# Designs tried in a protein design chat: VH-VL binders against Cytochrome c oxidase assembly factor 8 (COA8). Part 149

Target 1, 167 residues: Cytochrome c oxidase assembly factor 8 (COA8), of Homo sapiens (Human) (q96il0)
Amino acid sequence: APERGAERRDTAPSGVSRFCPPRKSCHDWIGPPDKYSNLRPVHFYIPENESPLEQKLRKLRQETQEWNQQFWANQNLTFSKEKEEFIHSRLKTKGLGLRTESGQKATLNAEEMADFYKEFLSKNFQKHMYYNRDWYKRNFAITFFMGKVALERIWNKLKQKQKKRSN
Below, E stands for the ipSAE of ESMFold2; O stands for the ipSAE of OpenDDE; V2 stands for 0.75 times the mean of E and O plus 0.25 times the DockQ between their complexes.

## First folded at step 9 (VH-VL)

Design o52 (from o1 with heavy chain P108S; framework fv_pabinafusp; at its last look DockQ between E and O 0.57; V2 from the best seeds 0.00; counts 0 for: pae E 2.2 > 2)
Fold by ESMFold2, look of step 10:
Parts: C-alpha cells; sequence; structure tokens
Structure o52 (fold): chain C 167 residues (1-167), chain A 124 residues (1-124), chain B 112 residues (1-112)
C-alpha cells in the first residue's frame, strides 16, 4: 500500500483463504487480504510470448509486492509486541496484575494508550521514512518499465504490419 | 488452453449469402493475427486472408479479395468469413488459424493453433 | 506468388523406419532480420492441420523430438527419425516471407 501506517484493509473472517485463480488467465487479478500483512496480493498474468523486458517488469512487481507484504507483516507483529510490553510495563508501575480478577487481560484506558501510540510512531519514524523512500523508488521504476513495455508492444505491432505489407 | 471454435457445417444453394464464425479463447485475442485457410475437397491448403482483431486491419489474397469479407468483433473474441453470393466452387472446408509471433523478430506468421473447420457445401 | 514444391508427394514407410520430406521454394525465404520463415504442418486423417516446426528447425510445443527440420535459402527438409502409426497424414511446408502466404502440395505419409 502507498499509505504510511497500517490502514485497515479487507480481512476474511475465517482467517484462511482457499482462493485459487484460474490456471489460465489473460489478466492480473487481486486476491483476498493476506492474513499477516492485511494487504491484497496481485496475481500476475504471464503472457504467452513474454519478452525479457516484460519478464523484468513482472518480477519487479512481484518483488515489490513481497517487500511490501513483508514490511507490513513485520510492522504488525512489532506493533502487537510493543503494545503488550507497554501495557505490561504500565500495569507493573501502577502495582496492578496482568489479569483482572475474572482472568481477562488487563488493559489501559484510551488516554493511557495515547502515550503508546505516540511512542510507537516516534520509535519507528526513521523506519517509515526509509519505507516511504523505497516505496516511491520502486513505484517510479515500475512505472518506467510499464512505459518501456508499452512502447515495445507498439513497436512489435508495427513490425508485424510492415512485414505483412512489404511483399 | 488456446482454442478456436468454428460455427457448424453449412449447406447452401448458389447465390445465397453466408457468414461463418471463429471464436478464440485462452489467449489475448487482440494481440494475434487470425487467418482463414481454404481446403477444397481432396486438395491442399490455400491462405485466404487474415485480420488483426485489435484494429480490424485486414489482408487478403488477391484471389479472394473480392469474393469474401473478413471481419472481427473483439468484444466477443470472434472473427468472421462472409460471402455475399456463394458459388458451387466455394464448396470446401474452411479453417481459421491463429498466427504466432515472437518478440525479437519481424513476425513469423506461422499458424500455431487451428479451428476444427467449417464444411461449406454449395449445391442445389 | 512463391511456389512451394514438395517431394515426394506420397511416402509409404515401415513402422520404426525414418522418413524425409523435401520442400523447395521458388525464392529465398530468408528475411532481412536474418531469420527464415519456413514452417511444417501435419494434417492427420479427419483432423485440422497442426503445427510441427516453425522457422525451419524450431519444434512447436508438444511435438515429439523425432521430428526435426533443416535447410536454408530455398531448400528445406523435414525428418522423422522413427515413423509411428500416429504420424500418418499429409505433411505441408509453408512460407510466410512473401505475400501471399503459400503451402506446398502436401506429402501423404502412410504405414506399409
Amino acid sequence: as target 1 above (167 residues)
Amino acid sequence: EVQLVQSGAEVKKPGESLKISCKGSGYSFTEYWLGWVRQMPGKGLEWMGDIYPDDSDTTYSEKFKVQVTISADKSISTAYLQWSSLKASDTAMYYCARQGWHYDESGSFYFDYWGQGTLVTVSS
Amino acid sequence: DIVMTQTPLSLSVTPGQPASISCRSSQSLLHSDEKTYLHWYLQKPGQSPQLLIYKVSNRFSGVPDRFSGSGSGTDFTLKISRVEAEDVGVYYCSQSEHFPYTFGQGTKVEIK
């Protein structure tokens, strides 16, 4: 995703996906949200006569998707771990246990949790800056190769028409 | 799976019109030239013409240029071969065939996948 | 028009034996991109034609390796190293270098 934070995306309630694309498809398509990154993967069409340039574009798009999914999966895990550590630390400082008398996990109120959100954003500021820089670099490269592929396809069509007319 | 499915056999009388079809599936229909090939009873193969479905650019053999019309409807991945007035000599098997190509060449135009054929019989 | 001449026009082969079909064009099939646009098709009895070899020597997907093509300029050859019962039919050479595209007369291959 282009957005900075872990913005909510569609998530299947069952947690696991049995979604499988048709074996032969003539275009890219978007699958259900990934369980760990909460991002929707793109399933890339492989053209029958894929040129080296088309293959490079497809691989770059696939690698960028994997990179993006890995980043957000890791950020979601880090967020969850640091959230629990913050709650644990604050409950300990207040002299409270990690569980209520009913056995439920003890929590903090919204005002107390605001400190966590501020701390998390501050600690991860540089990481998100590098992510944004690399995201833009990757998308610029993808757009550039998309243009080159489009021109290559036009040129191939023109060459075919020239040969059909050159007798 | 690349498939070319042609319309069924036709029995016609001289002077009648006819339009036969060829539907492509399992590939990018607009990216390939599609040709028509005639096979007269007991004879070899004759190229009639072809079409580029993306822009309907057509090429005809001079033998067939005034006898038939080649067209396509890319919205339904279908090409057509059409006569305005059939003759008994038009009795033949008609094939549609996709023309292959490769990205690093000027165009091979070999017929890599063929339809099952449409038998056209013109008699009284 | 480019005339494509096949020899022989008919061939009877004992199963397991090799077969060779010649194709000659009336003009060179070499294009300015240094590629030669000569192709081979098989039409089995009661079936539509199918591609065997494209651009002289390239075997199409699913075609057994007992089929091979060779040649240059105006002279081309299709070879079958071991003819099998399923190889029966009419073989056509074809050119796509010069307009209009043309086919050879066909070579009928039968089992003895």
Scores: ipSAE 0.427, ipTM 0.740, lowest interface PAE 2.2, mean pLDDT 84
Fold by OpenDDE, look of step 10:
Structure o52 (fold): chain C 167 residues (1-167), chain A 124 residues (1-124), chain B 112 residues (1-112)
Amino acid sequence: as target 1 above (167 residues)
Amino acid sequence: EVQLVQSGAEVKKPGESLKISCKGSGYSFTEYWLGWVRQMPGKGLEWMGDIYPDDSDTTYSEKFKVQVTISADKSISTAYLQWSSLKASDTAMYYCARQGWHYDESGSFYFDYWGQGTLVTVSS
Amino acid sequence: DIVMTQTPLSLSVTPGQPASISCRSSQSLLHSDEKTYLHWYLQKPGQSPQLLIYKVSNRFSGVPDRFSGSGSGTDFTLKISRVEAEDVGVYYCSQSEHFPYTFGQGTKVEIK
């Protein structure tokens, strides 16, 4: 019995964009779009004197970014796969080959592709709803911590000013 | 790496104006106070004043409050020390220094990084 | 202004021998946060000052372990356990507890 080659599930490599910002960067850097997610990764700056609150904010931002990258990488792969399967199925039903006489990849017309998009959106509607919900939750949390960090910075500055005035 | 790079040496006459610069790199320029310290020839260190580059909040020693102006341009991470009218007594080395702080500290600092200094010579 | 008084003002030390510099402040440098804001700087010949010790006893990054700081309130000491040739320069104590920030007169350390 021929050993069915284990289809290597092309797990979207956790493509941490190999974009390394310059070591001397004191700012967040935005990388090029990731090839799988099409999202631009952000390399977050790590301050020399990072407070626990700032660290928590940075980690939350990083985790949220990774979550987004993974979601969209998987979604894009799923979309591409299902699109290809749809095209192949429709071409087969039409008695058409996968390649045109000119050797080009056979394509479906815009109307047929519209059906694919409708079906795909319908099928993934719940997934997108959950994504949106979680996206809002994460961004609200980030915004909340951003506010806390801003207050901490203001407070630190006020303490320094008060000390200067009291003498 | 944190670096403070100051402008080059200056030779001026009494009554002339002067503006020297200090450029910060390798850290968030807007989040640290930057101080100016004078060292007269063969003498000790004297704190002149400081600036918070984010909002340009400045503090001066009473000795220097009328003598100099401290300013900053956060867009280019640069602080300035300026005289409107130099005196021979202004002949000194001038250092910029970052005021380091820790998040657990209550409003105090130390000068953790220093510029290379700018020698100002005022002679008739 | 807070007066920082260093003793001695000059010190000639044989390499490998210990050195000690005292610094006295005119007022207490103890803050309400229970930290003491006394610092030590070294200015090597022809160089900018560099931070050695912050808050009495904390060595700054890259500072050798032969340097140690101690003291409380108004009396502070910098110790060098074994003086090396690279330790030549002027040592300054400084306070940042009171405004304006002030420095000691400096202690010149030379090698015999």
Scores: ipSAE 0.616, ipTM 0.825, lowest interface PAE 1.0, mean pLDDT 91
Fold by ESMFold2-Fast, scan of step 9:
Structure o52 (fold): chain C 167 residues (1-167), chain A 124 residues (1-124), chain B 112 residues (1-112)
Amino acid sequence: as target 1 above (167 residues)
Amino acid sequence: EVQLVQSGAEVKKPGESLKISCKGSGYSFTEYWLGWVRQMPGKGLEWMGDIYPDDSDTTYSEKFKVQVTISADKSISTAYLQWSSLKASDTAMYYCARQGWHYDESGSFYFDYWGQGTLVTVSS
Amino acid sequence: DIVMTQTPLSLSVTPGQPASISCRSSQSLLHSDEKTYLHWYLQKPGQSPQLLIYKVSNRFSGVPDRFSGSGSGTDFTLKISRVEAEDVGVYYCSQSEHFPYTFGQGTKVEIK
């Protein structure tokens, strides 16, 4: 319904772009960059004979992707908002207008914007440090479960061949 | 959706070579054994042999061990059944079939999905 | 080779009536994992075989619940509670416990 679609609005803190993989996809599908996080989402293929361990790994990867998408969507929104506030503040302090002669938003030069970037990074240093810690923690967990799934697959292959050969 | 698609019907003379194919799609081709089953006109089913595509490990029924060669190319998810020299007695419908398994089983070996069949007619 | 013997070789049923097919193996099909590797296939006229029941009693996906399998060791039964017109074809039992895998001679089911 067009009306329903028009009412659906994405926002960085509460919404992340969704995509639909091709019909009858038998592989993981990589989507377009999310509007807010600018990261490409992966839609994970669910195998016909998925074990509980494989499901656990898939859910962990999906959960980690969602966490990562939300973090960057929020950071990008915060960056844009604070950048705009900084520009307005600096232009007001200089006694300059908020618009250029062409009607576009007034901008600061590279030297002035460098002050904003330094302040933003400094202000968000702890947040980025905790993000990196959690990102590595999540990736260590994913790698660990990937190893467990690989061993399970080797064991299943061995069982199948032993049954067939009566070994 | 799991699908096995076999090559088209063949009409051959005795002594000719032949290679027929079976292409898998909709599943991880390298994780399942793929078997070949013969059905002579008006007769029942006979298991010929199978292959594990990941390492091309094969097993054959004693009756077919010398008569045919089973192979696979995992890069294109395709298995093959080949004769070096056909005989009139090779006239039959040939099916490929995937051997299903579940994570809680010690082994597979029930044929869960089947190809449409390749009719091979060998006559002088 | 393990011999799989089916009875009857053919049967005619009125739609809605039950049907029963027996399968006897020359040796036990019980594996050391306590599972029995006896399976049932249906080949409809002009079509490829299709899996109905695997490991004695497990219905394959999409198989109606009117189909049921039972048995142990060497004696097995496939039952159809209410035969439908679409159930016409040749039914095969098969074993994959002993190498080489073998099939029964088939039971032809027809609608009268």
Scores: ipSAE 0.387, ipTM 0.709, lowest interface PAE 2.6, mean pLDDT 85
ESMFold2 (binder alone), look of step 10: mean pLDDT 92; pTM 0.944

Design o58 (from o1 with heavy chain F109L; framework fv_pabinafusp; at its last look DockQ between E and O 0.60; V2 from the best seeds 0.00; counts 0 for: pae E 2.7 > 2)
Fold by OpenDDE, look of step 10:
Structure o58 (fold): chain C 167 residues (1-167), chain A 124 residues (1-124), chain B 112 residues (1-112)
Amino acid sequence: as target 1 above (167 residues)
Amino acid sequence: EVQLVQSGAEVKKPGESLKISCKGSGYSFTEYWLGWVRQMPGKGLEWMGDIYPDDSDTTYSEKFKVQVTISADKSISTAYLQWSSLKASDTAMYYCARQGWHYDESGPLYFDYWGQGTLVTVSS
Amino acid sequence: DIVMTQTPLSLSVTPGQPASISCRSSQSLLHSDEKTYLHWYLQKPGQSPQLLIYKVSNRFSGVPDRFSGSGSGTDFTLKISRVEAEDVGVYYCSQSEHFPYTFGQGTKVEIK
């Protein structure tokens, strides 16, 4: 029985861009675009005196970033794969080889590629809708926690000021 | 690592103006009060005042309120102590110090990190 | 202003022996949050002050276990269980309960 070669599912390596900000940075750092997702990763600063609320916000931001990176990495891979399959199928139907006489990769014309894009968008429409919905939910949550953290900081400052005035 | 780096030693004459600096690094500069402490030669420590760099809220000891101005530039994480007219009695070491706090703590801060000090000498 | 009174003002200690410094405030340093805002600083010769103890008994990061703080209300004590050569300097108590913040006169610790 021929050993069915395990199709190595090219799982997009969860390669969080190993962008390491300078150790002494007190700010969030934006890395170069990830090669798979094309999204710029953010390295979030961890304050010395991080409150539980600040920590929760940071974790939520990190999780949302990872979610976005994974979604777009997978989407881009799917797109690239389907695009290549489409090109190959169309070239085959036309009786054309995968390579031109000059040895270059054969390409389809703009009109044929427009059909691919239309079909791809149509096929992935629901996926994009769900992504957008979840994107809004996550960002709303982040914004909400940002507000809470801002209030906490204001409150902490007010407590210090009140103590200074009461004496 | 939290660091406070102050400007170098100053030698001035009475009546001259002076502005010394304290640059914070290794922490969120805008979230901590920064205080100034004077130490006259062979004497103890005297709190002069402090600043909250985010909004430049300042507090002064009554002893120093008219004598000095505390300011900050949060864009470069730097606080300043300034005299409009120096006196011989202003000869001292000046320290900037971060007022540390914990989120579980309510109330006044302690000086957890200190600058290296700036020696100001005012002589005729 | 709150007066912080340290005793003694100078202390000569043999290495390995214990040392004790007292600090008295003119008013209570107990805040309404039930915390006491008394702190201890060490200024080594030719150096900046450094935080040793905050809020009466909490050792700051990197401070050896031989340092301990105690007290309540107006009376506070810093203890060094075994004085080492590196402990030479001027010790200051400080309060941040009342405005303005004030320091003690300092206690000079020397080695015999």
Scores: ipSAE 0.647, ipTM 0.839, lowest interface PAE 0.8, mean pLDDT 91
Fold by ESMFold2-Fast, scan of step 9:
Structure o58 (fold): chain C 167 residues (1-167), chain A 124 residues (1-124), chain B 112 residues (1-112)
Amino acid sequence: as target 1 above (167 residues)
Amino acid sequence: EVQLVQSGAEVKKPGESLKISCKGSGYSFTEYWLGWVRQMPGKGLEWMGDIYPDDSDTTYSEKFKVQVTISADKSISTAYLQWSSLKASDTAMYYCARQGWHYDESGPLYFDYWGQGTLVTVSS
Amino acid sequence: DIVMTQTPLSLSVTPGQPASISCRSSQSLLHSDEKTYLHWYLQKPGQSPQLLIYKVSNRFSGVPDRFSGSGSGTDFTLKISRVEAEDVGVYYCSQSEHFPYTFGQGTKVEIK
């Protein structure tokens, strides 16, 4: 089952998504980018005559979306947190406060930040490679099931046409 | 929820043309056959024909084959029943109805949802 | 065309009492998929027909338990265990096994 815990672990106030598809929609709906993952969620339409195979495809797509949302929410959170910690550490080493004389957040120059970005990418290289591998596996599975569903729908259309043309 | 909404009542003279409509909502319009059923005043139900909106394939009852034309516009989820020249004998209530089916069945089976009907009166 | 014959054509029922309607087809309605394509519809006064029972014995969504269908081949029955005022109307059997699809003549159910 897809894990949802990571996206709900921050201390931000609990709120509802502003993604609200039109009532009685017969199509999938795409919402605004999620605050944490920066990915657009999809609300999947459930047909009234959904076959077991169609249900498997829909659940696979839902599970893949949740997995993808959790991965990027976690990566963005980790990046943000480690960036702030790096900046804090470097400013402390230089004997500077976290705020400038004007009261704005103190920042490091581009040369200093380049070292952080290189270190972050290096640390996460393997994680991103495994993410890409799993992303390909999931998309292959989805494509495979989409093909199976398409064949099932063709077969059902033929059955409908056959019965109508009984003579 | 599944709904079929038909156009309003019509009063026509013999020889006039007419096109009535049936708009589907709340379901995948292109995945179901949509049929037309006639009910003459005080009489029972007669199946006239069906259309599959995805490819506009039509099936007619022999009795109605030359009397009417069934068509659909899937971009607006609407089916039509049309007469080129009305006769007094065309006076009736006309219903559109969706033909339900299930993935484990051998094609369309039953009229599961019906429109409210369009009364057509043809008199001189 | 397949002829669908309903009996009786009309019946009056005291509220709370049972009612039974028969339907006979001129040919078997059994398909090679082992399913029988006979259905029952109700048309209440001034309303559109509505599906009650499909494939002999399956109640459509929202149809009360008091309605039941049975039968096989060419002989079918619709039963209402306890007729309510809201059950008044014309009942039609229909077949979708043979082309063209046909309906019975209808059975008018009234409250005494």
Scores: ipSAE 0.383, ipTM 0.712, lowest interface PAE 2.7, mean pLDDT 85
Fold by ESMFold2, look of step 10:
Order: structure tokens, then C-alpha cells, then sequence
Structure o58 (fold): chain C 167 residues (1-167), chain A 124 residues (1-124), chain B 112 residues (1-112)
């Protein structure tokens, strides 16, 4: 699942961003990367003549962006916390301190760190399965409403063109 | 806030070409028809034609059909009114105006926002 | 072409008093959706036109409620309940039901 490739479809203004769109913008805006999730929030344009379907799609995209940003912010923090705990636990088991004799932070080799990555993935497997399930559900819903909005826009365009020829 | 900003006043001689512009901002430029309206000195308003910027679909008043060309560049949200050979009778104020619509409405359009106008003076 | 005829062509009003402008269309402006596509614009001195009333009686955004429109068929009226200094200018009725779109001759409103 390409969770990190869905930034344009992400919904909801980021509460952690200080980015402010131009007052007269008529496009969606991509803000700076969020400090905690590393995802770029989309600041959605609200058109002057937004239909109920367009509003539903916009809100769904906003909600999905909030959900995605919160998930990855939480996972990034959990990953960092558990990584440090793993290193501390392994150093303790080997009888080593948190610092070397030179005062530098003690480290683990690449093989030992590979063990962490395997354990982290295994421990969090169910959580990531639920994330993937919800990601697919949200993507399907967004795609479905995008199709409905596209048809609505085509119909409105045809109505306007019909008026120009039937007037 | 919807705004239509037109190019500045022009002073021309008969036979010269001219292209005036209208830049839209504060709305989805490609989703609205944009029309041109002429006002001769001391006279009323005349519809010249309009354009749908998304695909450059144009309609012309029969009076103006061969006298002017209406075009748009949607990449810069700008519409144009162009003459290949100006006449003294083309001296007038020219307005661009947006044609409003609502997703709930099925009827004809009407002008809701207007540019500031471009005065074109043709004399020799 | 649809002829839009306004009366009077000029009108001088004491501040605070009402004003009324008539517009007559040479054909019905009723559309197949059972709505009537008659609109009113104001052109203040040195300014571009601005929309006041659309579809007979609907006030456009930011238009004061002292402006009202009425009428049906071919006969329409714009009323200003209490004329103010900022209301000075030329008022145009317009139709969008038939091509080409046409405007009335204009009614110049002045303060006495």
C-alpha cells in the first residue's frame, strides 16, 4: 500500500502547520511538511459555488489527511521510543553502559539493529493491518465521490453550454 | 473576493490592431463564462460575446461576430478582446464581466462581477 | 433582437424620497424553468456597472434592502424606498433569456 504517496488526496487542514494560504487563492494549497508526521498538509480551497457532493468530498479528504497525519506522527514517535528502549535493553544485557569510556553514546551494530526492525514490524503488525484496511476503505470512498463530483461537473458544464445554444 | 482587472486605456489610429485583456482572480476562472460589453461614449451597454475559458468555447453577438475576436489563456486566468483593424466607430469603453451560475439553477446566465473597463480611443 | 424600454430616462429625486424605474420588454422573458431573466444594474459616475437585482426580485450580495424589484411578463419595476447620495448613477435593466443579450437605454438618477 503506497500510504506516503497519497498527499494530494489527504484531507483536513493541519492543526500543527503555521502555513496560511493567500487570501484570494482559488486552488488547493500544499503546506510545509508537518514536524511530526513529515507529511505535507493540503489546505483545501472552498469554491464560491460548492455543491453538497463537492463539500462531502472535501470533508472526506480533510478527514483522511488528519487521520493519516496522526497515524504517522504516532508511529514515528513510537518507533523512536521503542528503538531507544531496544538499544538500552540490549546494552544492559551485554553488561555495557549507555555511554562508552569516552562519553559517547553507545551503539549497536547493523545486525543487532536489524533485529530491532524485525521485532518492531512483528509487534506492530496488527496495527499496520488495520491502518492498511482503513487506508483502502478511505481511498475507495474518496475515489467513489471523485467520480460522482466529476459527473456532476460535466452535467453542469453541459447545462451551461446548452443555454448558449438554446438561448 | 472576485476581481476582474482590465488592461489600461488605449489611443489608436484607424487600421491599427489592438488586443485588450481581462484578468480574473478570486474564483475558479475556467468554471465561469466571461463576457465582453461595449459602451459607446454617452450611450448604453451592448453585449459583444462571451467565452468559456476551460475550452475556449465562444459565442458572439451577430453584430460583432466578424469585428472582434474573443480568446482566453487559462494558464494565466486572462481573457482577451482583439481587433485586426480598428475604426473610429470602435471608440468606446469595453468591459469584461463574469457570468454567474449556481449548481441548483438551470436557467440562463447573467453578469455578476465586472471589470473596471478599458477605454479605447480611435482617431487620426 | 429584444428591445428593453426604460421610463423615465432621467429622474431627479429629493434625498430620502422613493424612486421608481420601469422597464418593458418587447417579448416575454419567462424561461422554460418558470423563472424570469430580467436583471438590474447600476453604473455610478466614473465606475463600471454593478449587479443590483437578478431574476426580477433577487438582491445581489451586498445590495441594500432599500432596493427591490418586481414585475412579470414584459413589465418590470425597480424601486428605491429611500434614495441616498450613493445611489446616483445610471440604472439599466437587462435580459438574458434571448440572444443577443440586451440592455435598456438607462435611467439617470440624480439628487435634487
Amino acid sequence: as target 1 above (167 residues)
Amino acid sequence: EVQLVQSGAEVKKPGESLKISCKGSGYSFTEYWLGWVRQMPGKGLEWMGDIYPDDSDTTYSEKFKVQVTISADKSISTAYLQWSSLKASDTAMYYCARQGWHYDESGPLYFDYWGQGTLVTVSS
Amino acid sequence: DIVMTQTPLSLSVTPGQPASISCRSSQSLLHSDEKTYLHWYLQKPGQSPQLLIYKVSNRFSGVPDRFSGSGSGTDFTLKISRVEAEDVGVYYCSQSEHFPYTFGQGTKVEIK
Scores: ipSAE 0.378, ipTM 0.701, lowest interface PAE 2.7, mean pLDDT 85
ESMFold2 (binder alone), look of step 10: mean pLDDT 91; pTM 0.941

